# VH-VL binders against Flagellar assembly factor FliW (fliW), part 22

Target 1, 154 residues: Flagellar assembly factor FliW (fliW), of Carboxydothermus hydrogenoformans (q3adg3)
Amino acid sequence: MFILRLFSPAFGEIEADESQIFSFPEGLPGFSHLKKFLLIRHRDNSPFFFLIAIDEPEIYFILIEPSRLLADYHVELSCEQQGLLHLSEETPVLSLNIVRIPPEAKEMIINLKAPVVFNLQEKIARQIILDADYPVRYPIPLSKVKEKADAGTK
Short names: E, the ipSAE of ESMFold2; O, the ipSAE of OpenDDE; V2, 0.75 times the mean of E and O plus 0.25 times the DockQ between their complexes.

## First folded at step 12 (VH-VL; framework fv_sonavibart)

Design z5 (from y7 with light chain I29L; at its last fold request DockQ between E and O 0.84; V2 from the best seeds 0.77)
Fold by OpenDDE, fold request of step 13:
Structure z5 (fold): chain C 154 residues (1-154), chain A 126 residues (1-126), chain B 103 residues (1-103)
Amino acid sequence: as target 1 above (154 residues)
Amino acid sequence: QVQLQQSGPGLVKPSQTLSLTCAISGDSVSSYEAAWNWIRQSPSRGLEWLGRTYYRSKWYNDYAESVKSRITINPDTSKNQFSLQLNSVTPEDTAVYYCARDIYEWGNYYGAFDIWGQGTMVTVSS
Amino acid sequence: DIQMTQSPSSLSASVGDRVTITCRTSQRLNSYLNWYQQKPGKAPKLLIYAASSLQSGVPSRFSGSGSGTDFTLTISSLQPEDFATYYCQQSDTFGQGTKVEIK
């Protein structure tokens, strides 16, 4: 089995397998040149993920599974958007949202308008701007997130 | 709070190099949450983005395809400035040139130019 | 190349009027659409970012909506200071502008 080993200043030495590597054919907005990312769950049953650029491990993003926090949040992709990700009804999909946690803040800010959608079968992903009227800045108290993470409840 | 102040000549001869500078106040050219752009405006071409420079642990540059072969945007951390160089100018390069900041929130790029310089009219004429 | 077309290119309106400007892109882009106001001799001013988010300090009479390839800027009640040219922008491309003039 292929094992990826990389060093990130933020995380130290990281070991991962190929199942955790995703291709971003278009990169991420602001980093179009970065095409390969490592997706790591923060810990078992945690709603948090880290998305680490393989070619530049200094660059990483925090992602969250919003379904565990927001019951009424649903990601709906257009046919065109589904096509870009090679999605079908049978395709296993993971949808995560970028989280910003400002220093010394008591809340995190989630972008609900533009989730990162992962095709778990083909290992491709893309940040997608949804047609639905979701906010680009949705604040959530950190206490609420901590409770969910600790409880392991959706 | 954040201000951009432009400077440079307003007249350039054909085939010469257009050079402009944008001084930043209230923010850093090396900010992780900003990108620094040059945009020009003319009656014939409208508003046209030319390129940007930005720092994310290292320096990055993006250039418009239309000027990519002739353009250089350089940051100056010592002066907290960034510059535009456009080589081999022609009358088609006559325009008002703006420096501008676009907002980057880590992981979220809106591509919105929220701060602008005052503009510099540059005329290319023999 | 991506093309952005605003409609109309110009319009005449009176103070108090509801003004609507549309922006259409030649193709669907996976990027945010923004709106700007520009007055003669001045740099553009950001009004709306991410299609519908009001920039700080901008009056609430301005609003944005839309998705995909069709977007709209609305001024609910035109004020004297609102006579200007408005631009949509997506990625690194700007619309041709819409001039709002006094009727």
Scores: ipSAE 0.878, ipTM 0.941, lowest interface PAE 0.5, mean pLDDT 94
Fold by ESMFold2, look of step 12:
Structure z5 (fold): chain C 154 residues (1-154), chain A 126 residues (1-126), chain B 103 residues (1-103)
Amino acid sequence: as target 1 above (154 residues)
Amino acid sequence: QVQLQQSGPGLVKPSQTLSLTCAISGDSVSSYEAAWNWIRQSPSRGLEWLGRTYYRSKWYNDYAESVKSRITINPDTSKNQFSLQLNSVTPEDTAVYYCARDIYEWGNYYGAFDIWGQGTMVTVSS
Amino acid sequence: DIQMTQSPSSLSASVGDRVTITCRTSQRLNSYLNWYQQKPGKAPKLLIYAASSLQSGVPSRFSGSGSGTDFTLTISSLQPEDFATYYCQQSDTFGQGTKVEIK
């Protein structure tokens, strides 16, 4: 384990260890040339994470852990998709969804159709388009998000 | 309202360079939420994506493998346009050429061409 | 190499008919499937993106469905302006087209 130091215009100087670094073999859609990302939780008990490109740290994505907000949302991967992520029954997995918060919006927009799935053991990740009938643009009021996040922290 | 206006010659001799331009109005060629594509259509090949240029912290280009050795797509921010250059053309490059916008919302890439230019018929002949 | 096959390649239909066009890919791609309409002498026009999302300004009689390798475009009640060729597209690959003609 060692410390990685990285400067990001949005976050300033960041220190991280190798356990927070993930390889994206195909990058992310629209950023296919960015193969390594740093995953940081916003803060303890927050459902939000940041995914920061190591080679271009001004590029980052906001992710949300949907289990705290959406009880009926379930990620089911095909056998082929599980193979692309090297998943077995014992493999620890994290599934997060990209969110967009439009300027001056009272809502955030979640892509429920295509979660980013992390193999926590091998440190690889991919954005996976699910077979299930989930929307690519799912709006949630920000007040609902803060209400549930506050109940878990203070 | 975003519009794409194409220009360029419709007749090119074999072995020469095909050169087309696509002017953008209502959006910026350097928009973080867009990519700018060239697509052609012929009876023998159907619709065929050729390549794109886009700005995401820096300029990127992606080219179809079939033309990668002969193609260049350049943005021009001062004129708000982008160009296609296809070198060493043959009669097989005869097609209607389209420019098209591909929307990328931060974190969501649909790969859809939502705005198209009017098309330019290009004939490669002696 | 990814191959996309549309079915049927052409069909004849009357105004008011339900029309169904399918698109099948040779393998699953990690990208969305989109549908276009093209009339003679015109550029393609986006109808459906991300398999089932209706593009702005497109009538609700158009719908899309499917996932993985099998996708469908449906026109619930064909109108005179719907006679055209329809294409599916995923990533940098287009289907061969389906021509919808007047019966």
Scores: ipSAE 0.623, ipTM 0.848, lowest interface PAE 1.6, mean pLDDT 88
ESMFold2 (binder alone), look of step 12: mean pLDDT 91; pTM 0.940
OpenDDE, look of step 12: ipSAE 0.797; ipTM 0.923
ESMFold2, fold request of step 13: ipSAE 0.616, 0.617, 0.619; ipTM 0.849, 0.852, 0.855
ESMFold2 (binder alone), fold request of step 13: mean pLDDT 90, 90, 90; pTM 0.938, 0.938, 0.938
OpenDDE, fold request of step 13: ipSAE 0.877, 0.876; ipTM 0.941, 0.941

Design z6 (from y7 with light chain D92E; at its last look DockQ between E and O 0.87; V2 from the best seeds 0.75)
Fold by ESMFold2, look of step 12:
Structure z6 (fold): chain C 154 residues (1-154), chain A 126 residues (1-126), chain B 103 residues (1-103)
Amino acid sequence: as target 1 above (154 residues)
Amino acid sequence: QVQLQQSGPGLVKPSQTLSLTCAISGDSVSSYEAAWNWIRQSPSRGLEWLGRTYYRSKWYNDYAESVKSRITINPDTSKNQFSLQLNSVTPEDTAVYYCARDIYEWGNYYGAFDIWGQGTMVTVSS
Amino acid sequence: DIQMTQSPSSLSASVGDRVTITCRTSQRINSYLNWYQQKPGKAPKLLIYAASSLQSGVPSRFSGSGSGTDFTLTISSLQPEDFATYYCQQSETFGQGTKVEIK
């Protein structure tokens, strides 16, 4: 087991182990040259994660776990999409959505059309455009995010 | 509003270099939410993407395989413009050349060309 | 190599008609599908992005649908100014165009 240390202008010094590192074979749209990312949770019980480029740690994305916020949101991958991620029925999978939080905002904007899907066993990930008719810009009030986070913590 | 203004010669001799420039107003060539493309159109090939340049903490270029050995796209931040250089042209390079912007929003890279230049007809002949 | 085919290649319709244009890709592409209108002597104009999102300033009679490899552009009530060629685009690939003629 090795410990990864890196410095991010947004987060300072970060220490992580190899289990938090994911390979993005095609990178992310607009960042196809960045192939390896560190995934960290914002803090305990937070629905937010950060996805930080290992080779360029000034580049990062904010992700959210939708399961506690959006009851009707379902990530259904085609057979081809499952193959690109090396998924079988027993493969542990994590699906997170990129969010944008405008300055001084009362809401955040979620890309529900294209979740980032993680193969937790093989440590590969991709952003996948779903067949379902979800919006690419879905606003949700920050008060609703706090409400759902509190409901998950008793 | 964002506008793209093209300039450059419309006649080029075979084996020479085609050179075009696209000037940007209302946006920055180094915008983190944009990429700057060259696309051409001819009756035989239709609309054909040639390449792009964009800034994401550093400069990147992507080129179409069909022209990658002959193409260069360069930004000029001081003049807020970007260029196309296509070497060793032949009559098959005769086309209307467009510059175009596509948009990126942290994970929302639509790949849509929302702003186009006016087009430059380039004829390659002796 | 990804190929995009539009159907039909051309069509004629009357003002007020509902017009549909289809775009099919040879395989799924992990990118958004966009639609353009081009009038003679002009650059293409973006109509629809991300399959179904209407670009600002585009009349609501234009709409898009579809997913995977099959996509549709619809003009609900054709107007005289809709005489143009229409293109689909996904990633760096364009369809071959559909010419729409009035009358």
Scores: ipSAE 0.586, ipTM 0.831, lowest interface PAE 1.7, mean pLDDT 87
Fold by OpenDDE, look of step 12:
Structure z6 (fold): chain C 154 residues (1-154), chain A 126 residues (1-126), chain B 103 residues (1-103)
Amino acid sequence: as target 1 above (154 residues)
Amino acid sequence: QVQLQQSGPGLVKPSQTLSLTCAISGDSVSSYEAAWNWIRQSPSRGLEWLGRTYYRSKWYNDYAESVKSRITINPDTSKNQFSLQLNSVTPEDTAVYYCARDIYEWGNYYGAFDIWGQGTMVTVSS
Amino acid sequence: DIQMTQSPSSLSASVGDRVTITCRTSQRINSYLNWYQQKPGKAPKLLIYAASSLQSGVPSRFSGSGSGTDFTLTISSLQPEDFATYYCQQSETFGQGTKVEIK
């Protein structure tokens, strides 16, 4: 089994399984040259993930499972978008959203308009702008997130 | 309040280099939450994006294909400004040139220009 | 290259009118659509970003909608200061503009 080892200034030494590596054929907006990312869950049962650029480990993003916080949030991809990710009905998919957590803030800001969608079978992913009318800046109190995290561990 | 102040000559001879500077106030040229652009406007070509420079742990540049071979955008952290150099100009490069800031939130690039310089009319003429 | 077509190219309206401008792209692209206002001798001003988000300081009479290849800018009640040229933009491409003139 292939083990990836990298150093990130934010995380230190990281060891990860190849199953955690995803290809972003188009990169991410603003980082189109970065094609490989490591996806790591923050903690066991945590709704948070880190997406770390393998080629530039100093670059990372915080992602969250919105379904754990927002019951009415639904990610619907067009046929074209599904095609870009090689998705079929049988394809296991993970959908996460980029989160910004400002320092000393009492809330996090989630982009609901453009989730990052992962094809867990082919290990490819892409940030997709949804047709649905979701906000690009959706504030959520950090207290609400903590409550959900704590409830999940009990 | 973030402001962009442009400077540079408004007249350039053909085959020479067009040079403009955009001074930033109220923000940093090396901000992780911004990208710094040059855009020009002419009656014949409309609004045309030329390129950008931005800092994300290191410096990056994107250039429009139409001017890629002739364009250089450089940041100056010491002066908190960025510049445009366009080599080998022709009368087709005559336009109003704008510097502008992109809205960038870490992980979210909107491609929206929220702050603009005052514009500089540059005429390429012998 | 992406082609962006605004419609109409120009229109005449009166104060208080509802104005609608459409922007159509030649292909679907995974980039946000933005709207700008420009007055003569001035730089463009951002009105709407990410198709429907109102830029700070912009009056609420401005709104944006749409997805895919079809987008709309709406001015619910045209004010005297709204007579200008409006542009849509996606990625590095701008529309040709729509001039809103006084009737």
Scores: ipSAE 0.827, ipTM 0.928, lowest interface PAE 0.7, mean pLDDT 94
ESMFold2 (binder alone), look of step 12: mean pLDDT 90; pTM 0.940

Design z7 (from y7 with heavy chain D62Y; at its last look DockQ between E and O 0.77; V2 from the best seeds 0.00; counts 0 for: pae O 3.0 > 2)
Fold by ESMFold2, look of step 12:
Structure z7 (fold): chain C 154 residues (1-154), chain A 126 residues (1-126), chain B 103 residues (1-103)
Amino acid sequence: as target 1 above (154 residues)
Amino acid sequence: QVQLQQSGPGLVKPSQTLSLTCAISGDSVSSYEAAWNWIRQSPSRGLEWLGRTYYRSKWYNYYAESVKSRITINPDTSKNQFSLQLNSVTPEDTAVYYCARDIYEWGNYYGAFDIWGQGTMVTVSS
Amino acid sequence: DIQMTQSPSSLSASVGDRVTITCRTSQRINSYLNWYQQKPGKAPKLLIYAASSLQSGVPSRFSGSGSGTDFTLTISSLQPEDFATYYCQQSDTFGQGTKVEIK
């Protein structure tokens, strides 16, 4: 593994290893030109992650692992979608959802319809639109996020 | 409230360049929360997306394959507008041309056009 | 190359009728499906985005559903102002339209 050094206006100097770098063959919507992203967890046991564009590190997204907040949320991919991500039954997978937190807001907005799905072995990722009828704008109070995280302590 | 106002000539001769302009009020052409599109409509082809431009630290352009060799979309931040140039037109380019904003929420690109210009009928004829 | 086919191409209905329009794609596209209404001489108007999300200012009698390759627009009780042509759209592709006419 080697250390990647990156400067981001929002994060300053970042040092990360290559296992945190993912290739996005289609980029992300509105950023289809950005093909490489660095995935960083906010801190230990946080449900939040940052996804930072390597070629334009002022561009980043906030992601959340929804299983920590929403027990009934299930990511089920079609065979076609699994093929696009090179997934088999044994492939380790991480599924995260993009979150918007408006300035000075007391809630966050989660896109439950279209998770970002990561193939942890091949280091590729895509945003996938699910067949299940989930909302693209799901509001959750920020107090609920803290309450759920605290309940998982010890 | 966001509005798109189109301008440009309605008659263009074959082999010339079709030029249209879309002026934006209530939003910025360089907004990180928007992308700006040209779409045309004709009886023979229906609704046809032509291309879009948007700003994310620099300008990006995407064009439909059917017109990619002939089309240019140019933003103008000083006038808060964007233009369409379609070179070497033929009668097949006769259509009503629309500019449109697509909905974009950071990380959530729906590809839906929520604000449209009034439309400009362009006839390509000698 | 993705083709989007609306069904029916046209229909006749009376005020108060329930109207259903379908949109089918030749293969699954990983993008959102959207619905528009267009009246003669006017630009299309967005009704539904992301298959089922109602656009602001659109009456609740309009609804959308579906996933994969099959999507549906429903008007629960047709009103006089609803006689128009309806289009589905996904990515950079539009359907051919469904004209809703007065019976």
Scores: ipSAE 0.569, ipTM 0.836, lowest interface PAE 1.7, mean pLDDT 87
Fold by OpenDDE, look of step 12:
Structure z7 (fold): chain C 154 residues (1-154), chain A 126 residues (1-126), chain B 103 residues (1-103)
Amino acid sequence: as target 1 above (154 residues)
Amino acid sequence: QVQLQQSGPGLVKPSQTLSLTCAISGDSVSSYEAAWNWIRQSPSRGLEWLGRTYYRSKWYNYYAESVKSRITINPDTSKNQFSLQLNSVTPEDTAVYYCARDIYEWGNYYGAFDIWGQGTMVTVSS
Amino acid sequence: DIQMTQSPSSLSASVGDRVTITCRTSQRINSYLNWYQQKPGKAPKLLIYAASSLQSGVPSRFSGSGSGTDFTLTISSLQPEDFATYYCQQSDTFGQGTKVEIK
């Protein structure tokens, strides 16, 4: 199995397997030149993920599983968007949202308008702007997140 | 409050280099939450984005294809400013030039220019 | 290259009127649509970002909607200070502008 080794200033030395590497054919908004990312879960059962640029490990994003926090949040992709991700009904999909966690903040800000959708089979991913009327800034108390994280570890 | 203050000559001769500076106050040119842009406006071409510079552990520069071969945007951290150089100007480069900030929230790029300089009218004329 | 078309190019309205401006993009892209107001001799001012988010300090009479390739800026009740030119923007491309004039 292929093992990726990289150094990120934020994380130090990272070792990952190829199953954690995703191609972003269009990159991410503002980082269109970055085509390969490493996806790692923060901790076991944690709703948080890190998306680390392989070519520039200095650049990373924090992602979260919104389904664990928001029961009414549903990601619906258009046929075109599904096509871009090579999705079929049988395709395993992971949908995560970028979060901002300011230092000393009591809340995090989630972008619900534009989730990052991962095709887990083909290892292709894309940040997709949803047609649905979701906010780009949705505040969630960190206490709520901690409660969910703690519940998952039990 | 974040402000952008532009400076530079308003008259440039053909084939010469247009040079403008945008001084930043209330924010850092190397902010991870911002990108710094030059945009121009003319009756013939409307609003036209020219280029962007921003810092994300290193400096990145992106230029519009229309001016890519002639444009240079340089940040100056010591002065907390960024500049525009446009080489080999022609009368078609006559426009009001703006510096502007777009917001790069962590992981979120809206491409929205929320802060603008006052604008500088640059006339290319012999 | 993305092409953006605003409609109308100009309109006349009265104070208190509901004004609607449309922006159509040539293609659907994963980039947010923003709206600006510009008055003569001034720089554009951001009104709406990400299609529907109101910029801080902007009156609530301004709103944005739409998705895909069709977007709308709405002024619920036009005020005297709202007579200006409005621009949509997606990625690094601006619309041609819509001038809102006094009737």
Scores: ipSAE 0.159, ipTM 0.750, lowest interface PAE 3.0, mean pLDDT 90
ESMFold2 (binder alone), look of step 12: mean pLDDT 90; pTM 0.936

Design z8 (from y7 with heavy chain Y32R K58N; at its last fold request DockQ between E and O 0.90; V2 from the best seeds 0.81)
Fold by OpenDDE, fold request of step 13:
Structure z8 (fold): chain C 154 residues (1-154), chain A 126 residues (1-126), chain B 103 residues (1-103)
Amino acid sequence: as target 1 above (154 residues)
Amino acid sequence: QVQLQQSGPGLVKPSQTLSLTCAISGDSVSSREAAWNWIRQSPSRGLEWLGRTYYRSNWYNDYAESVKSRITINPDTSKNQFSLQLNSVTPEDTAVYYCARDIYEWGNYYGAFDIWGQGTMVTVSS
Amino acid sequence: DIQMTQSPSSLSASVGDRVTITCRTSQRINSYLNWYQQKPGKAPKLLIYAASSLQSGVPSRFSGSGSGTDFTLTISSLQPEDFATYYCQQSDTFGQGTKVEIK
């Protein structure tokens, strides 16, 4: 079993297995040179994930599972977009959204227009700009996230 | 308020090097939430992006393929500015040159140039 | 390389008119579309980013829409200060511009 060990200034020593490594063939917008990322869930049953650049572990993004917060948010990919990710109807897919949490803010800002879509079978992923008219900046109170986390524990 | 102030000569002879500088106020050339660009405009070629420099975990540069072999964009953290060097210029390089900022909201790159310098007309002529 | 074509290249309009400018890309790419206004002797000014987001300080009469390869800039009611050239931009590529002139 392949074990990845890396040090991230934000997280310290990280140990992960190959199932958590995803290839971004085109990188991320703004980081086209970064092709490999580690995806880790913040905590068990947490809606938050961290996407950490393997080659530059100081670079990381916070992702959130929007379905746990937004019931009416649906990610629909075009055929071309599905093709880029090698998606079929049977392909296990994870869709997460980049979230920004400004310092001292009471709300987080989610980009609903451009989710990061993961092909869990082939371990490839891409941030995709959706055709749907979603906002690039969708504010959500941090308190709402806590409420959902507590509700899931009951 | 973020401002960009350009400086440099407006006349360059063929085969020489075009050199411009863009001074940044109200932001940092090392900002992880920005990139610093050079864009030129001419009647024949329209608006043309030339390249950018930006800092994240390291310094990075992107250059347009059309000028990649001749262009260098360098940041100067000590002066909070960045420069353009374009070698071996020809009359086709005659244009108004702009420095510009594009904002990178961490994880969200819009590719939008929200702050521009005043522009510098550069004429390549013998 | 991506080609961006604006339509029309120029138009004449009167104050109060609804103006629509289209930007079509040669291929679909995974980058945001932005709109700019430029007046003679001035640098371009960002109007719309990410296809439909209004830049801070820009009047609400400006709006953007579209996805894929087809995008639109709309001025709901043209004002005297709106006579200018407008550009779409995606992934460091600019359209050829649309000049909005007074009728």
Scores: ipSAE 0.887, ipTM 0.945, lowest interface PAE 0.5, mean pLDDT 94
Fold by ESMFold2, look of step 12:
Structure z8 (fold): chain C 154 residues (1-154), chain A 126 residues (1-126), chain B 103 residues (1-103)
Amino acid sequence: as target 1 above (154 residues)
Amino acid sequence: QVQLQQSGPGLVKPSQTLSLTCAISGDSVSSREAAWNWIRQSPSRGLEWLGRTYYRSNWYNDYAESVKSRITINPDTSKNQFSLQLNSVTPEDTAVYYCARDIYEWGNYYGAFDIWGQGTMVTVSS
Amino acid sequence: DIQMTQSPSSLSASVGDRVTITCRTSQRINSYLNWYQQKPGKAPKLLIYAASSLQSGVPSRFSGSGSGTDFTLTISSLQPEDFATYYCQQSDTFGQGTKVEIK
């Protein structure tokens, strides 16, 4: 088990193992130099995750697992995109979307057009721009997110 | 209200260095939510991205391969500016040069330029 | 090796016309496609980002669509101020431009 220790201004001292570390071969847009990220779930059975840059841990992103909130949202990757992530039919995959919570807002804004897709076997990930006509700015009430997350705890 | 104001000479002799400056008001060159770009436009090549400088927790630069061996872009935090230096210019470097800011929304970079400087016509001629 | 080609390179149109401009890349690029308007002597102006998102202050007669390698800018009812050159852009590459002229 790899034990990683980081200090992040937003999270304080973090301890993580190697199963939480993902390589981003091209980084993220605007952050091409950041190649390795730590993926942390907010809490057990929470739809929220944090993606923290290992080399610059003051940089992080808030991600959400949309499948529990948006039944009709489907991540369909082209053959080329699947190849870039080394995906086969049996590969376990996690798809998460970047969110922003505006100050004093009751809503969060999800980028449904470009999920971050994780190959859970090889521990690589990439932000992928989908062909489907999804918005880059999709508002959802925070109360709906909390209600669905709590109901799924049981 | 973010504004970009360019300055620099409009005439440069071949083999010399082209130097331009872009002054920023209403934003900071060290903003972690921005990137600061140089783009040029000529009749023969159209619009051509040259490079950018940006701060995250360190300073970074990205340069277009076509000019990478000759270009330098530097921030100046004291003056809230960023510069373009293009070495060994030829008449093919004759163009209108623009500085521009990338748009950044909700943790996303779209690679779109939402604020542009006024442009500086640079002629490279003997 | 990525080429961006706009079609047509030039067109003539009348006020009120519906105008469609296409942008095609030689290969899929994993980045957003953006559209700009440029008038003579002025810097380009961002119209649409991320293929279909309208920039603040841009009239709703402008719209964008497409994905993969094929993208479209549409002006639903051409106005006098819309006679200009239009560019698509993806990552560090711009299309060659489409000049919209008065008929």
Scores: ipSAE 0.700, ipTM 0.873, lowest interface PAE 1.2, mean pLDDT 88
ESMFold2 (binder alone), look of step 12: mean pLDDT 90; pTM 0.937
OpenDDE, look of step 12: ipSAE 0.843; ipTM 0.929
ESMFold2, fold request of step 13: ipSAE 0.674, 0.666, 0.666; ipTM 0.868, 0.866, 0.865
ESMFold2 (binder alone), fold request of step 13: mean pLDDT 90, 90, 90; pTM 0.931, 0.935, 0.938
OpenDDE, fold request of step 13: ipSAE 0.886, 0.887; ipTM 0.944, 0.944

